# Designs tried in a protein design chat: VH-VL binders against q8ixk2r445to577. Part 285

Target 1, 133 residues: q8ixk2r445to577
Amino acid sequence: FFGMLQNKGLTDYCFDYNPPDENQIVGHQVILYLCHGMGQNQFFEYTSQKEIRYNTHQPEGCIAVEAGMDTLIMHLCEETAPENQKFILQEDGSLFHEQSKKCVQAARKESSDSFVPLLRDCTNSDHQKWFFK

## First folded at step 14 (VH-VL)

Design v10 (framework fv_recaticimab)
Fold by ESMFold2-Fast, scan of step 14:
Structure v10 (fold): chain C 133 residues (1-133), chain A 119 residues (1-119), chain B 112 residues (1-112)
Amino acid sequence: as target 1 above (133 residues)
Amino acid sequence: QVQLVQSGAEVKKPGASVKVSCKASGYTFTDYYMHWVRQAPGQGLEWMGYIKPNSGYTKYHQNFQDRVTMTRDTSISTAYMELSRLRSDDTAVYYCARSKHYGSDFDYWGQGTTVTVSS
Amino acid sequence: DIVMSQSPSSLSASVGDRVTITCKSSQSLLYSSNNKNYLAWYQQKPGKSPKLLIYWASTRESGVPDRFSGSGSGTDFTLTISSLQPEDFATYYCQQYWSYPTFGQGTKLEIK
């Protein structure tokens, strides 16, 4: 699967990564933004290694969650995916982060009107359901 | 045995376009990026862009963005690079080279295609 | 965007000599998470395509003789050829792959 990774509950929003410097894509938070179809910032690939790859950089970025954190941040992909970069995209659309045993949920960014994907306890909420478009 | 085999030499007039092919064998074509790198006579190596064969996604260097198109045909494991509106300073050897998604260290290169642009 | 500066531009040496080529990047190529430097070295003989010698700054590609070695980290890198052989006549290039690929200008090695 590859394309725009869209939320079922927050229907107009997609995974988006827009680093301020294309020579330094590591360390910034993945956000949710209105799906625009332009491809660059919103083009992701889900792989057999359970990675969510940011396709618009070489080397590719891979979404990760640092231990004890709930935010999704951009790392560089590696030959073998480390545990903090592994997500199970389930048949019902839930995106399960194996290392933390939590699910990715569309949520409001603290102290703002913007949205971000965050790790939360797994529920059957549409805000935890994702699909490629 | 991994091989990248490119199409033969081309001679073009200024303003024309050229399309170079790169046929891959010995590996799963869609598992690797295909990059294009050129080298003018007596000069160094210049990266032009890449295509990711499994999705068709392309990224071009700023210097070529308005004139280059990269495509592929997965049924015959072949990548293409088309450069339009040719100028005399586009005279160069054009190489395809493969890389993994996690790093663009080019472990295999095509033999090169010489493109000469003259009037 | 990332500028690679290579030195010297040319060098003449005798068979059996130890040769060192230097490469500098305009920014660090070291990724702290995996402790790897995103740098490669290539050999190009006249009329041939480039051949990968070293990747991750110091890992020798399969089939490359052990007289070739890479070292350095961050912004400063070296390629060393111990006991130079006649077949080593070539131009050598460094390349960063921290971002979109850029190459050094090349070092032409001539055997005396």
Scores: ipSAE 0.646, ipTM 0.871, lowest interface PAE 1.3, mean pLDDT 91

Design v11 (framework fv_recaticimab)
Fold by ESMFold2-Fast, scan of step 14:
Structure v11 (fold): chain C 133 residues (1-133), chain A 119 residues (1-119), chain B 112 residues (1-112)
Amino acid sequence: as target 1 above (133 residues)
Amino acid sequence: QVQLVQSGAEVKKPGASVKVSCKASGYTFTDYYMHWVRQAPGQGLEWMGYIKPNSGYTKYHQNFQDRVTMTRDTSISTAYMELSRLRSDDTAVYYCARSKHYGTGFDYWGQGTTVTVSS
Amino acid sequence: DIVMSQSPSSLSASVGDRVTITCKSSQSLLYSSNNKNYLAWYQQKPGKSPKLLIYWASTRESGVPDRFSGSGSGTDFTLTISSLQPEDFATYYCQQYWSYPTFGQGTKLEIK
């Protein structure tokens, strides 16, 4: 299951990853940007290992949240998904990060007018509902 | 077991296009990336790009981006690499090779397809 | 591109010798999260496709003789053949897979 990962509440925005250096995809924050429908830096795959993979790099990137943090950071995928890379995409569209027990929410980036996905306490907000288009 | 079988040798004139095929067997075609690597006579290995067979997503090296197209047909487990506007310095052996999504190097390679561009 | 540099370009050796080939990358290939180096070594004989020998810098591919070993971390890597056999005369390539693949220029191992 793959495509552009779009927010139900922030309806024109999709997961987006565009690292400044093509030779170093690790460690930068995943952002939200206007959905452009062209795939590329907005093309992700949700897997049976509960990973959100970034398919536009080899080896593939896998979104992770480091202990104590609330930002989604790009890591490299591994043969077996580590716990910090596991997200449960639930029936209601919630994206639950198992290790932290929090949900991914579309939010405004602090000190900026841009948007990012962040871990927040789980609510029934449409800003915490995601779907592949 | 695992095999990657490529199409036969091609002789082309400058300006023509060539399309090389790579038929996979012995594994689930859509579980591995398919890469294309070429080698000019007496030279080293040069990566050209890859295709992710389950989605069709492609990434090409900048040196080939204007002239290469990679496709696949999942119904026959075959990947294709088409190189257009051929020049004499495109004369090389072209290989397909597979890799895991998380990176393990290229564990299986096709036998190679010789493409000669002359006259 | 990540630049891969091999040394020597060619090497003459005798059966039974210990052979060492070096590979340097323009940036670190070590992923600190899993402590793995994204580097592979290949053997290529004339008229044949490359054969994977080692991946993750030091993990030997199935079926590869134990006389082949890889070592190193970060930017400096070594392929060692502990007791050279006649079938080992070939060209050897290192390759990074930290990002879009790049290969070293190759080391031709010739019989002395």
Scores: ipSAE 0.671, ipTM 0.880, lowest interface PAE 1.4, mean pLDDT 92

Design v12 (framework fv_recaticimab)
Fold by ESMFold2-Fast, scan of step 14:
Structure v12 (fold): chain C 133 residues (1-133), chain A 119 residues (1-119), chain B 112 residues (1-112)
Amino acid sequence: as target 1 above (133 residues)
Amino acid sequence: QVQLVQSGAEVKKPGASVKVSCKASGYTFTDYYMHWVRQAPGQGLEWMGYIKPNSGYTKYHQNFQDRVTMTRDTSISTAYMELSRLRSDDTAVYYCARSKHYGAGFDYWGQGTTVTVSS
Amino acid sequence: DIVMSQSPSSLSASVGDRVTITCKSSQSLLYSSNNKNYLAWYQQKPGKSPKLLIYWASTRESGVPDRFSGSGSGTDFTLTISSLQPEDFATYYCQQYWSYPTFGQGTKLEIK
C-alpha cells in the first residue's frame, strides 16, 4: 500500500513529514496535517517488512520509535528493517508497534492546537484507525 | 544478469527536446530507483533526478526542474528522461543508473547516450 | 546540496605504486543509528560508464579487487589503491548518498 495515510477519527488529517532541511531528514517528529491530496510530504508506503516509508527522499526515510519514547521519528531505512521501524497494519486499521506493544493514535500535541501520531495503549478508538487513500 | 540498455546517440538543435530511454532487465524493475546522471565532455558527473518506478514518483535537481521530465513504463521495464529547451551546454553523455531504496550507491549503470546540441 | 571536494585533481603514478585519493563532504555522512557512512567511490575509464567500487565508505562491491580500499568517517574519506595495476589508470569519483546525490569533481589517475 502506498498513498496518504489518513486517520479515521480525525477524518481530515494525514501523516505528514516536512523536515526544515531536505539534506537532514533524520530526527524530526512525524506530524498530522490536513490532507491535501498532493502526495509529497504526505506520501507514504507500507511494506512487506512492516515499514512505513517516506518515499519523497532517497535513501528513503522510515518511521521509527526510539526506546522509551512515544513519538514517531523519521529515521533512514535500512537493508533489513530494525525492530523499532516495524508496524503491523491490522485489518481493522490499527497500526501496532510490535516492539513496544502499543498502537499509533492521533493526538493533540502538548501546549498546541496541532496534532501528532503518538504511541498509546491499544483501544478500539477511531483515533487509532488508519487507512491509505 | 542485470542490464540497463540505453537508446542511441542524438544530435539536436538548440531549443529542441531529447528523450532518452533506459531498458532494464535481469531484476524486478519496480524494486529499485532509477536515476539519471550526465557528464559533459571532460567534466565530472552531475545528478539530474530519479524516478521510483513502482509509484512513478519523481525528484529533480533544482538545476533541471523546469526542463526535465522523467517517466517509466512498467510493462516494458523502461525509464525515460526528456530534457527540453536544449542549450549547447547540455551536450553530454546521459546515464541511467539504479539504486536501492536505502542507498548504497549506484551498482549498475547504462552504457550512456551521447546527446550533442549544435548550432 | 551537500558539497563534495576531491583532492588531488590529478596525480601521476607508476604500476606498483600505492596511491591515495581524498574526499571531503560539507556535512557529516555518518548515520549514528547504524554507524554507516553514506559514501561511495566510482572508477570511470574513458568512453565507459562509472563502475561502483566501494559503498558505505569501506565496503568493496562484489568483484572489485582487494587492492582497492576505502576508509574514513564523517566528513573525511580516502580511497587507497595498494599496488597500482595498468587497468587502474582512470578517473575516480566519490559520491554522497545521504541526500540528493552529489559527486566530487573527480581525480584523474595518470601513467608516469
Scores: ipSAE 0.717, ipTM 0.891, lowest interface PAE 1.0, mean pLDDT 92

Design v13 (framework fv_recaticimab)
Fold by ESMFold2-Fast, scan of step 14:
Structure v13 (fold): chain C 133 residues (1-133), chain A 119 residues (1-119), chain B 112 residues (1-112)
Amino acid sequence: as target 1 above (133 residues)
Amino acid sequence: QVQLVQSGAEVKKPGASVKVSCKASGYTFTDYYMHWVRQAPGQGLEWMGYIKPNSGYTKYHQNFQDRVTMTRDTSISTAYMELSRLRSDDTAVYYCARSKHYGHGFDYWGQGTTVTVSS
Amino acid sequence: DIVMSQSPSSLSASVGDRVTITCKSSQSLLYSSNNKNYLAWYQQKPGKSPKLLIYWASTRESGVPDRFSGSGSGTDFTLTISSLQPEDFATYYCQQYWSYPTFGQGTKLEIK
């Protein structure tokens, strides 16, 4: 699967990664932003290794969650995906982070008008349902 | 097994354009990035940019951004690099080279295409 | 751009000698998550394409003789040829692949 990774509940929002320095893509938080259909910052790939790859950079970025954290951050992809980079995209659209046993949810960033994907206990909420466009 | 075969030498006048091809074989063309690197006579290696054959996404070094275009044709596993508004200091050997999505250096290179720009 | 600096620019040596070439990067190439250095070494003979010798700073490419070894971490890297052979006279380049690729200026290894 390639494309924009859109939220079912927060219907106009997609995964977005806009690093401050295009030569240093590691360590910044993945955000949610209005889907624009132009690719680039919103163009992701879901792979057979259960990675969510950021395809507009070389070496490619892979979304990860560090131990004890609930934010999705950009890491570098590796030859073999480490456990913190593995997400199970299920038929119902839930995106399950296997290492933490939590689901990715669209959420408002505290004290902000911005939205971000965060790990939360799995529910049947539309805010936890994701689809490629 | 894996081979990258480039087009033949070119002699061009200043102001002209040149288009170099790189035909891949022995692997799945769309699974690897294709980079272009040049080397002026007696000089070192200079990275120009890449294309991801799978999507067609390109990234160019800022020194070439206004003059270079990289494309590919997946039906014949071939990548192209076109450099316009040629100057005498564009005289160089131009190489294509393959890399993995996670990095790893350039494990296979084309044989090189000599481009001479002279009046 | 990440700047790569090699030393020396050239050196003369005899068959059987131990030679070392150094490479410095303007920023760290060490990725803390996997403990890998995003650094490669290449050999280029006159009229030929570069050949990958070493990747991840110290891993030898398949088919490369064991007299070639890489070491270092972060910003300082070394390529060593433990017992120089006639076919080793060539130019050597380091390259970072932490971001958009950049190369050192090269080290020309010449017969003494």
Scores: ipSAE 0.688, ipTM 0.876, lowest interface PAE 1.0, mean pLDDT 92

Design v14 (framework fv_recaticimab)
Fold by ESMFold2-Fast, scan of step 14:
Structure v14 (fold): chain C 133 residues (1-133), chain A 119 residues (1-119), chain B 112 residues (1-112)
Amino acid sequence: as target 1 above (133 residues)
Amino acid sequence: QVQLVQSGAEVKKPGASVKVSCKASGYTFTDYYMHWVRQAPGQGLEWMGYIKPNSGYTKYHQNFQDRVTMTRDTSISTAYMELSRLRSDDTAVYYCARSKHYGYGFDYWGQGTTVTVSS
Amino acid sequence: DIVMSQSPSSLSASVGDRVTITCKSSQSLLYSSNNKNYLAWYQQKPGKSPKLLIYWASTRESGVPDRFSGSGSGTDFTLTISSLQPEDFATYYCQQYWSYPTFGQGTKLEIK
C-alpha cells in the first residue's frame, strides 16, 4: 500500500509530515492535515517489514514511537526495521504498534488546535481506523 | 552481476536537449533509488537529482529543476535523464548511480556518458 | 544544501607513505538512534566512474584493501591510506547521505 493515509473518523485528514528543514527530517512529530492529492508530505508507503515510510525523502523516513511516548515521530529508515518502527495495518483498518501494543488514534494535540496521530488503548472507534487513498 | 550500463557519448549544440539512458541489471530495479551525478572536465561531482523507480517520484536539485526531467521504464529496468536548453557549461560526464532507501552511499555507478556542448 | 568541505585540494606523496584526507560537514551526520554517520568515501581514477570505498564513515566496502580506513563522527571525518600503493593515485571524494547528496570538492592524490 502506498498513498495518503486517511482517517475514517476524522474525515478529510491524512498523515502529514512537513519538517521545518528538509535537510533535518528526524525528530519532529507526524501530524494530521487536510488531505490533498499533491503527494510529497502526505505520500506514505506501508511495507512488508511493517514500516510506514515517508516516501519523499532520501534516505527515507520511517515513523516511530519512542519508548514510553504516545506520539509518532519521524525517524530514518534502517536496513532492518527496529521494533519501534513496526505497525500492523489490520483488516479492520486498525494500525497496531507492536512494541507498545497500542493503536494509532486521530486526536487533538494537547494545548493546540491541530490534530495528530497518537498511541491509545485499542478500541473499535472510527478514529482508530485508517486506509490508504 | 549488478551492472548499470549507460548510453553512448553525445555531441550537442547550445539550446538542444540530450537524453541519457541507464539500464540496470542483476538486481530488482524497483528496490533502489536511481541518482544522476555529473562531472565537468577537471571538476568535482555534482548531484542532479533522483528517481524512485517503483513510484516514479522525482527530486531535482534546484540548479536543474527547470531543465531536467528524470523518468524510468520498469519493463526494461532503464532510467532516463533529459537535460534541455543545453549550455556550453553543461559539458560533462553524466553518471547514474544507485542507492538504498535507507542511505548507504552509491555502491554501483554507470560507466558515464560524455556530453559535449559546443557550437 | 549540506556543505561538505574537503582538504587538502591536492596532495603529493610517495609509495609507502601514510596519507590522510579530511572532510567537514556543515551539520552533524550522526544519527543517534543507530549511532551511524551518514558519510561515504569514493575513489575516482582518470576516465573512470567513482568507486565506493567506505560507507557509514568507517565501514569498508567489500573488496577494498584494508590500508583504506575511515574515521570521525558528527562533522569531522578522515580517510587514511596507511601504506600508499601505485594504484592509489586518484582523486578522493567524501559524500554525505544524511539528506540529498552533496560531495566534497575532492582531493587529488599525485605522485611526488
Scores: ipSAE 0.708, ipTM 0.891, lowest interface PAE 1.1, mean pLDDT 92

Design v15 (framework fv_recaticimab)
Fold by ESMFold2-Fast, scan of step 14:
Structure v15 (fold): chain C 133 residues (1-133), chain A 119 residues (1-119), chain B 112 residues (1-112)
Amino acid sequence: as target 1 above (133 residues)
Amino acid sequence: QVQLVQSGAEVKKPGASVKVSCKASGYTFTDYYMHWVRQAPGQGLEWMGYIKPNSGYTKYHQNFQDRVTMTRDTSISTAYMELSRLRSDDTAVYYCARSKHYGSGFDYWGQGTTVTVSS
Amino acid sequence: DIVMSQSPSSLSASVGDRVTITCKSSQSLLYSSNNKNYLAWYQQKPGKSPKLLIYWASTRESGVPDRFSGSGSGTDFTLTISSLQPEDFATYYCQQYWSYLTFGQGTKLEIK
């Protein structure tokens, strides 16, 4: 699957990656932003290796969660996906990060009006349900 | 055996468009990016852009962004590069080359297509 | 764009010589998470497509003779041919693949 990765509960919001420097794509947090359909900073691919790839850069970016953290950040994809870059997209739309045993949830960023995907205990909330559009 | 086979030489007038093809065989076409690189006579290699055959997504170098269009047809494992509003300084050999999504260098290249733009 | 600078622009050498070509990038090509340098070297003979020699700065592509070696890290890289053979006279290019693609201007290796 590839396209915009949209949230079922926080309707009209999609995974979005907008690094400040296009030549330094690594290390910034993935955000949620209004889905715009322009296929640039919101164009992602879910792969058979359980990666969420940022397709607009070469080499491709792969969403990762570092040990002990709950934020999704951009790493570079590798030939074999490391465990911190693997997310199980289940039939009910939940996005399960197996290494941490947590689910990706649309959440309000602390002290702001913006939204981000964060790891949370799995609750089957619509805010934890994702689909490609 | 992996091969990238490009279309034959083209001679064009200034202002015309040219469309070069690159047919892939011997591997899964949608697993690799297809890049286009050109080389003017006696000059070095210049990257023009890529297409991701899986999705059709394209990224063009800013020098070509307003004149280049890259497409693909997955049913025949063929990538295309169309350059419009040709100028004499577009005279070059145009290559297609594949890369892996994680970055790997270009392990296979097409044989090149010579495009000559003259009045 | 990441700028790639090669030196020398050309050199003349004899069969059996050790040849060294250098390449410098305007920013680091080292990814700390996997400890890899996103740098490749190519050989191009007149009228032919470029051929990949080295990737990840120091890994030889399958079928490339062991007289070819790559070294360096971060911003400074070297391609070495330990004992030059007649078929090695060609133009050599370095290429970064850290952010899209940029080639060096090339180094032409000529027979002395």
Scores: ipSAE 0.732, ipTM 0.897, lowest interface PAE 1.0, mean pLDDT 92

Design v16 (framework fv_recaticimab)
Fold by ESMFold2-Fast, scan of step 14:
Structure v16 (fold): chain C 133 residues (1-133), chain A 119 residues (1-119), chain B 112 residues (1-112)
Amino acid sequence: as target 1 above (133 residues)
Amino acid sequence: QVQLVQSGAEVKKPGASVKVSCKASGYTFTDYYMHWVRQAPGQGLEWMGYIKPNSGYTKYHQNFQDRVTMTRDTSISTAYMELSRLRSDDTAVYYCARSTHYGSGFDYWGQGTTVTVSS
Amino acid sequence: DIVMSQSPSSLSASVGDRVTITCKSSQSLLYSSNNKNYLAWYQQKPGKSPKLLIYWASTRESGVPDRFSGSGSGTDFTLTISSLQPEDFATYYCQQYWSYRTFGQGTKLEIK
């Protein structure tokens, strides 16, 4: 599966990655932004290795979770996906992070109009349901 | 088994365009990136850009992005690089080379296509 | 662009010599998460395509003789040929693959 990775609860929002320096894509937080259909910063791929790849850089970026944090950040993809980069996209649309046993949820940043994907205890909320379009 | 076979030499006039092909065989064409690298006579290697054959996504080095177009045809496992508004300093050998999605050296290269720009 | 600076630009040597070529990057090529350096070395003979020798800074490509070795980390890298053979006279290039691709300017290894 590949395309825009959209939230079922926040229907107008998609995974988005806009690195401030294209030569240093590692370590910045993945955000949610209004789905625009222009590809680029919103074009992701879900792979058989359970990776969520950012396809517009070479080498490709892979969404990862830092140890001890609930934030999703960009790292470089590796030949064999490390545990912090593995997400199970389930049939109900949840993105389950195997290493932490948490689910990816669309959440508002405190005191802000911006949204980000964060790890949270798994619930049946539409804010934890994702699909490619 | 893996082969990248490029089109033959071209002689062009200044202002013309040239389109070089690179036909891949011996592997799944859509699983690897295709890069283009050129080398002027007596000079070093210069990276021009890449195409991801699966999606058609392209990224060009800023020195070429106003003149280069990279495309592919997955039905015949062939990548193309077209360079327009040719100048004499575009005279070079043009190579295609493949890489992995996770970053790698270029393990296979085409044989090169000599492009001569002469009035 | 990540700038790759290669030294020396040319080198004269005899068969049996130990040869060292150096490559420096304008930013670190070390990925702390996997402890790998995104650096490759190539050999190019006149009229031929470049040939991959070393990747991940120190891993030898299959079929490459063990007299070729790569070392270094971060910004400073070295290619060593422990005992030069006649077929080794060529131009050598380093390349970063941390972000897109950039090559060093090349080192021409000539017969003394």
Scores: ipSAE 0.716, ipTM 0.897, lowest interface PAE 1.2, mean pLDDT 92

Design v17 (framework fv_recaticimab)
Fold by ESMFold2-Fast, scan of step 14:
Structure v17 (fold): chain C 133 residues (1-133), chain A 119 residues (1-119), chain B 112 residues (1-112)
Amino acid sequence: as target 1 above (133 residues)
Amino acid sequence: QVQLVQSGAEVKKPGASVKVSCKASGYTFTDYYMHWVRQAPGQGLEWMGYIKPNSGYTKYHQNFQDRVTMTRDTSISTAYMELSRLRSDDTAVYYCARSKHYGSGFDYWGQGTTVTVSS
Amino acid sequence: DIVMSQSPSSLSASVGDRVTITCKSSQSLLYSSNNKNYLAWYQQKPGKSPKLLIYWASTRESGVPDRFSGSGSGTDFTLTISSLQPEDFATYYCQQYWSYYTFGQGTKLEIK
C-alpha cells in the first residue's frame, strides 16, 4: 500500500511530513494536515517489514516512536526495520505499534490548532482508523 | 548478474536536448533507485538526481531542476535522463547508478555515455 | 548541500606503500540511532565507471581486497590502502549519502 494515509474520524486529514529543512529529515514530528492529493510530503508507503516509509527523500525516512514517547517522529529507514519503526496495519484500519502495545490516534496538539498522530491505548475510535488513498 | 547498459555517445549543438538511456538487468528494476551522475573532462563526480522506478517519483539537484527530466519504462527495465538547453559546459560523461532505499552507496554503475556539446 | 572536502588532491606512491586519503564533511554523517556513518568510498580508473569500495564508512563491498579499509566517524574519514598494488593507481572519491548525495573532489593516486 502506498499513497496518502488518511484518518477515518478526522476525515480531511492525512499523514504529513514537512521538515524545516528538506535536507535534514531526521528527528521532527510527523503531523496531520489537510489532504491535498498532490503526494509529496503526504506520500507514504506501507511495507512488508511493517514500515511507514517517507518516499520523497534519499535515504528514505521511516516513521518511528522512541522509547517512552507517544509522538511519531521521522527516522532513517534501515536494511532491517528496528522494532520502534514497525506498525501493524490491521484489517479494521488500526495502526498497532507492537513495541509499545499502543495504537496511532489522530489528536489535536494541545498548544495549537494543529493535528498530530499520537500513540494511545487502543480503542474502536474512528480517530484510530487509517487507510491509504 | 547485475548490469546497467547505457546508450552510445552523442554530439550535440548548443541549445539542443540529449536523452540518455540506461537498461537494467539481473535484478528487480523497481526495487532500487536509479541515479544520474555526470563527470566533466578532468573533473569530479556530480550528482544530478534520481528516479524511484516503482512510482516514477523524481528528485533533481538544484543545478539541474530547470533543465533535466528523468523517466523510466518498467516494461523494458530502462531509465532515461533528458537534459535540455545544452551548453558547452554540459560536455561530460553521464552515468546511471543504482542505490537501495536506505542508502549504502551506489553498488552498480552503467558504463557511461559521453555527451559532447560544441558549435 | 553537504560539502565534502578531500585531501590531498593528488599523491605519488610506490607499489608496497601504505597510502591514506582523507575526507571531511561539513556536517556529521553519523546516525546515532544505528551508529552508522553514511559515507562511501569509490575507485575510478581512467575511462571506467566508479567502483564502490567501502560503504557505511568502514564496511568493504563484496570482492574488495582486504588492503582497502575505511575509518573515521562524524565529519572526518580516512581511506587506507595498506600495501599498494599496481592496479590501485586510480582516482578515489568519498561520497555522503546522509542527505541526498555529494562527492568529494577526488584524490588522484599516481605512480612515483
Scores: ipSAE 0.704, ipTM 0.889, lowest interface PAE 1.0, mean pLDDT 92

Design v18 (framework fv_recaticimab)
Fold by ESMFold2-Fast, scan of step 14:
Structure v18 (fold): chain C 133 residues (1-133), chain A 119 residues (1-119), chain B 112 residues (1-112)
Amino acid sequence: as target 1 above (133 residues)
Amino acid sequence: QVQLVQSGAEVKKPGASVKVSCKASGYTFTDYYMHWVRQAPGQGLEWMGYIKPNSGYTKYHQNFQDRVTMTRDTSISTAYMELSRLRSDDTAVYYCARSKHYGSGFDYWGQGTTVTVSS
Amino acid sequence: DIVMSQSPSSLSASVGDRVTITCKSSQSLLYSSNNKNYLAWYQQKPGKSPKLLIYWASTRESGVPDRFSGSGSGTDFTLTISSLQPEDFATYYCQQFWSYPTFGQGTKLEIK
């Protein structure tokens, strides 16, 4: 599955990765931005290894969560996916990070009017429901 | 047995376009990136861009962005690189080469296609 | 682009010699999460395609003789041929895979 990864509750927003330097795609936070159907920053692939890949770079980027953090950051993909890069996209639209036992939620960035995906305790909120478009 | 077989040599006039093919065999074509690298006579290797065969996504080096088009046909496991508005300094050997999505070097290369641009 | 610089540009050596080729990158190629350097080495003989010798800075490609070895980390890398053979006279290139590929300018290894 390949496409824009859109939020059900924050209906106009999609996963977006816009690194400040294309020579250094690693270590920056994944954000949420208005879905526009254009541009490379919003195209992701969900794989059978439970990865969310950023396909517009070689080597490919894979979304990860570091231990003790709640932010989604860009890592490089590996031949075998490490546990911190694995997300289970469930039938109800929940995006479950198995290593932490938490769900990805659309959230407002603190002290800001921008939005980011964050790891939170799993709830039945539409802000935790995602789909590929 | 993995093979990348490229089309034959081309001689072109300045301003023309050239389209080079690279036919893959011996592996699943859509599991690997296909890159294009050129080498001018007596010079080093210059990366031009890649195509991801499973999606058709392309990325070009900015030096070629306005003149290069990379495509593929998955039904015949073939990648194409078309370079337009040729200049004499485009005279080079053009190679296709494959890589894994996580990057581990170009383990197989085509034999190269010589493109000569002269008036 | 990440700039790759090789030295020397050419060298002359005899069969049996130990040969060392150096490659420097303008930024670190070390990925701290997997402790791998995104660097490869290639051999190219006249009229032939490049051949992958080493990837991840120090891992030999299958079928490459053990006289070839790679070392280094971050920005400084070395290719060593421990006992030069007649078939080793060629041009050698380093390449980074941290970002969009760039190559060193090449080192031509010639018979003395």
Scores: ipSAE 0.672, ipTM 0.883, lowest interface PAE 1.3, mean pLDDT 91

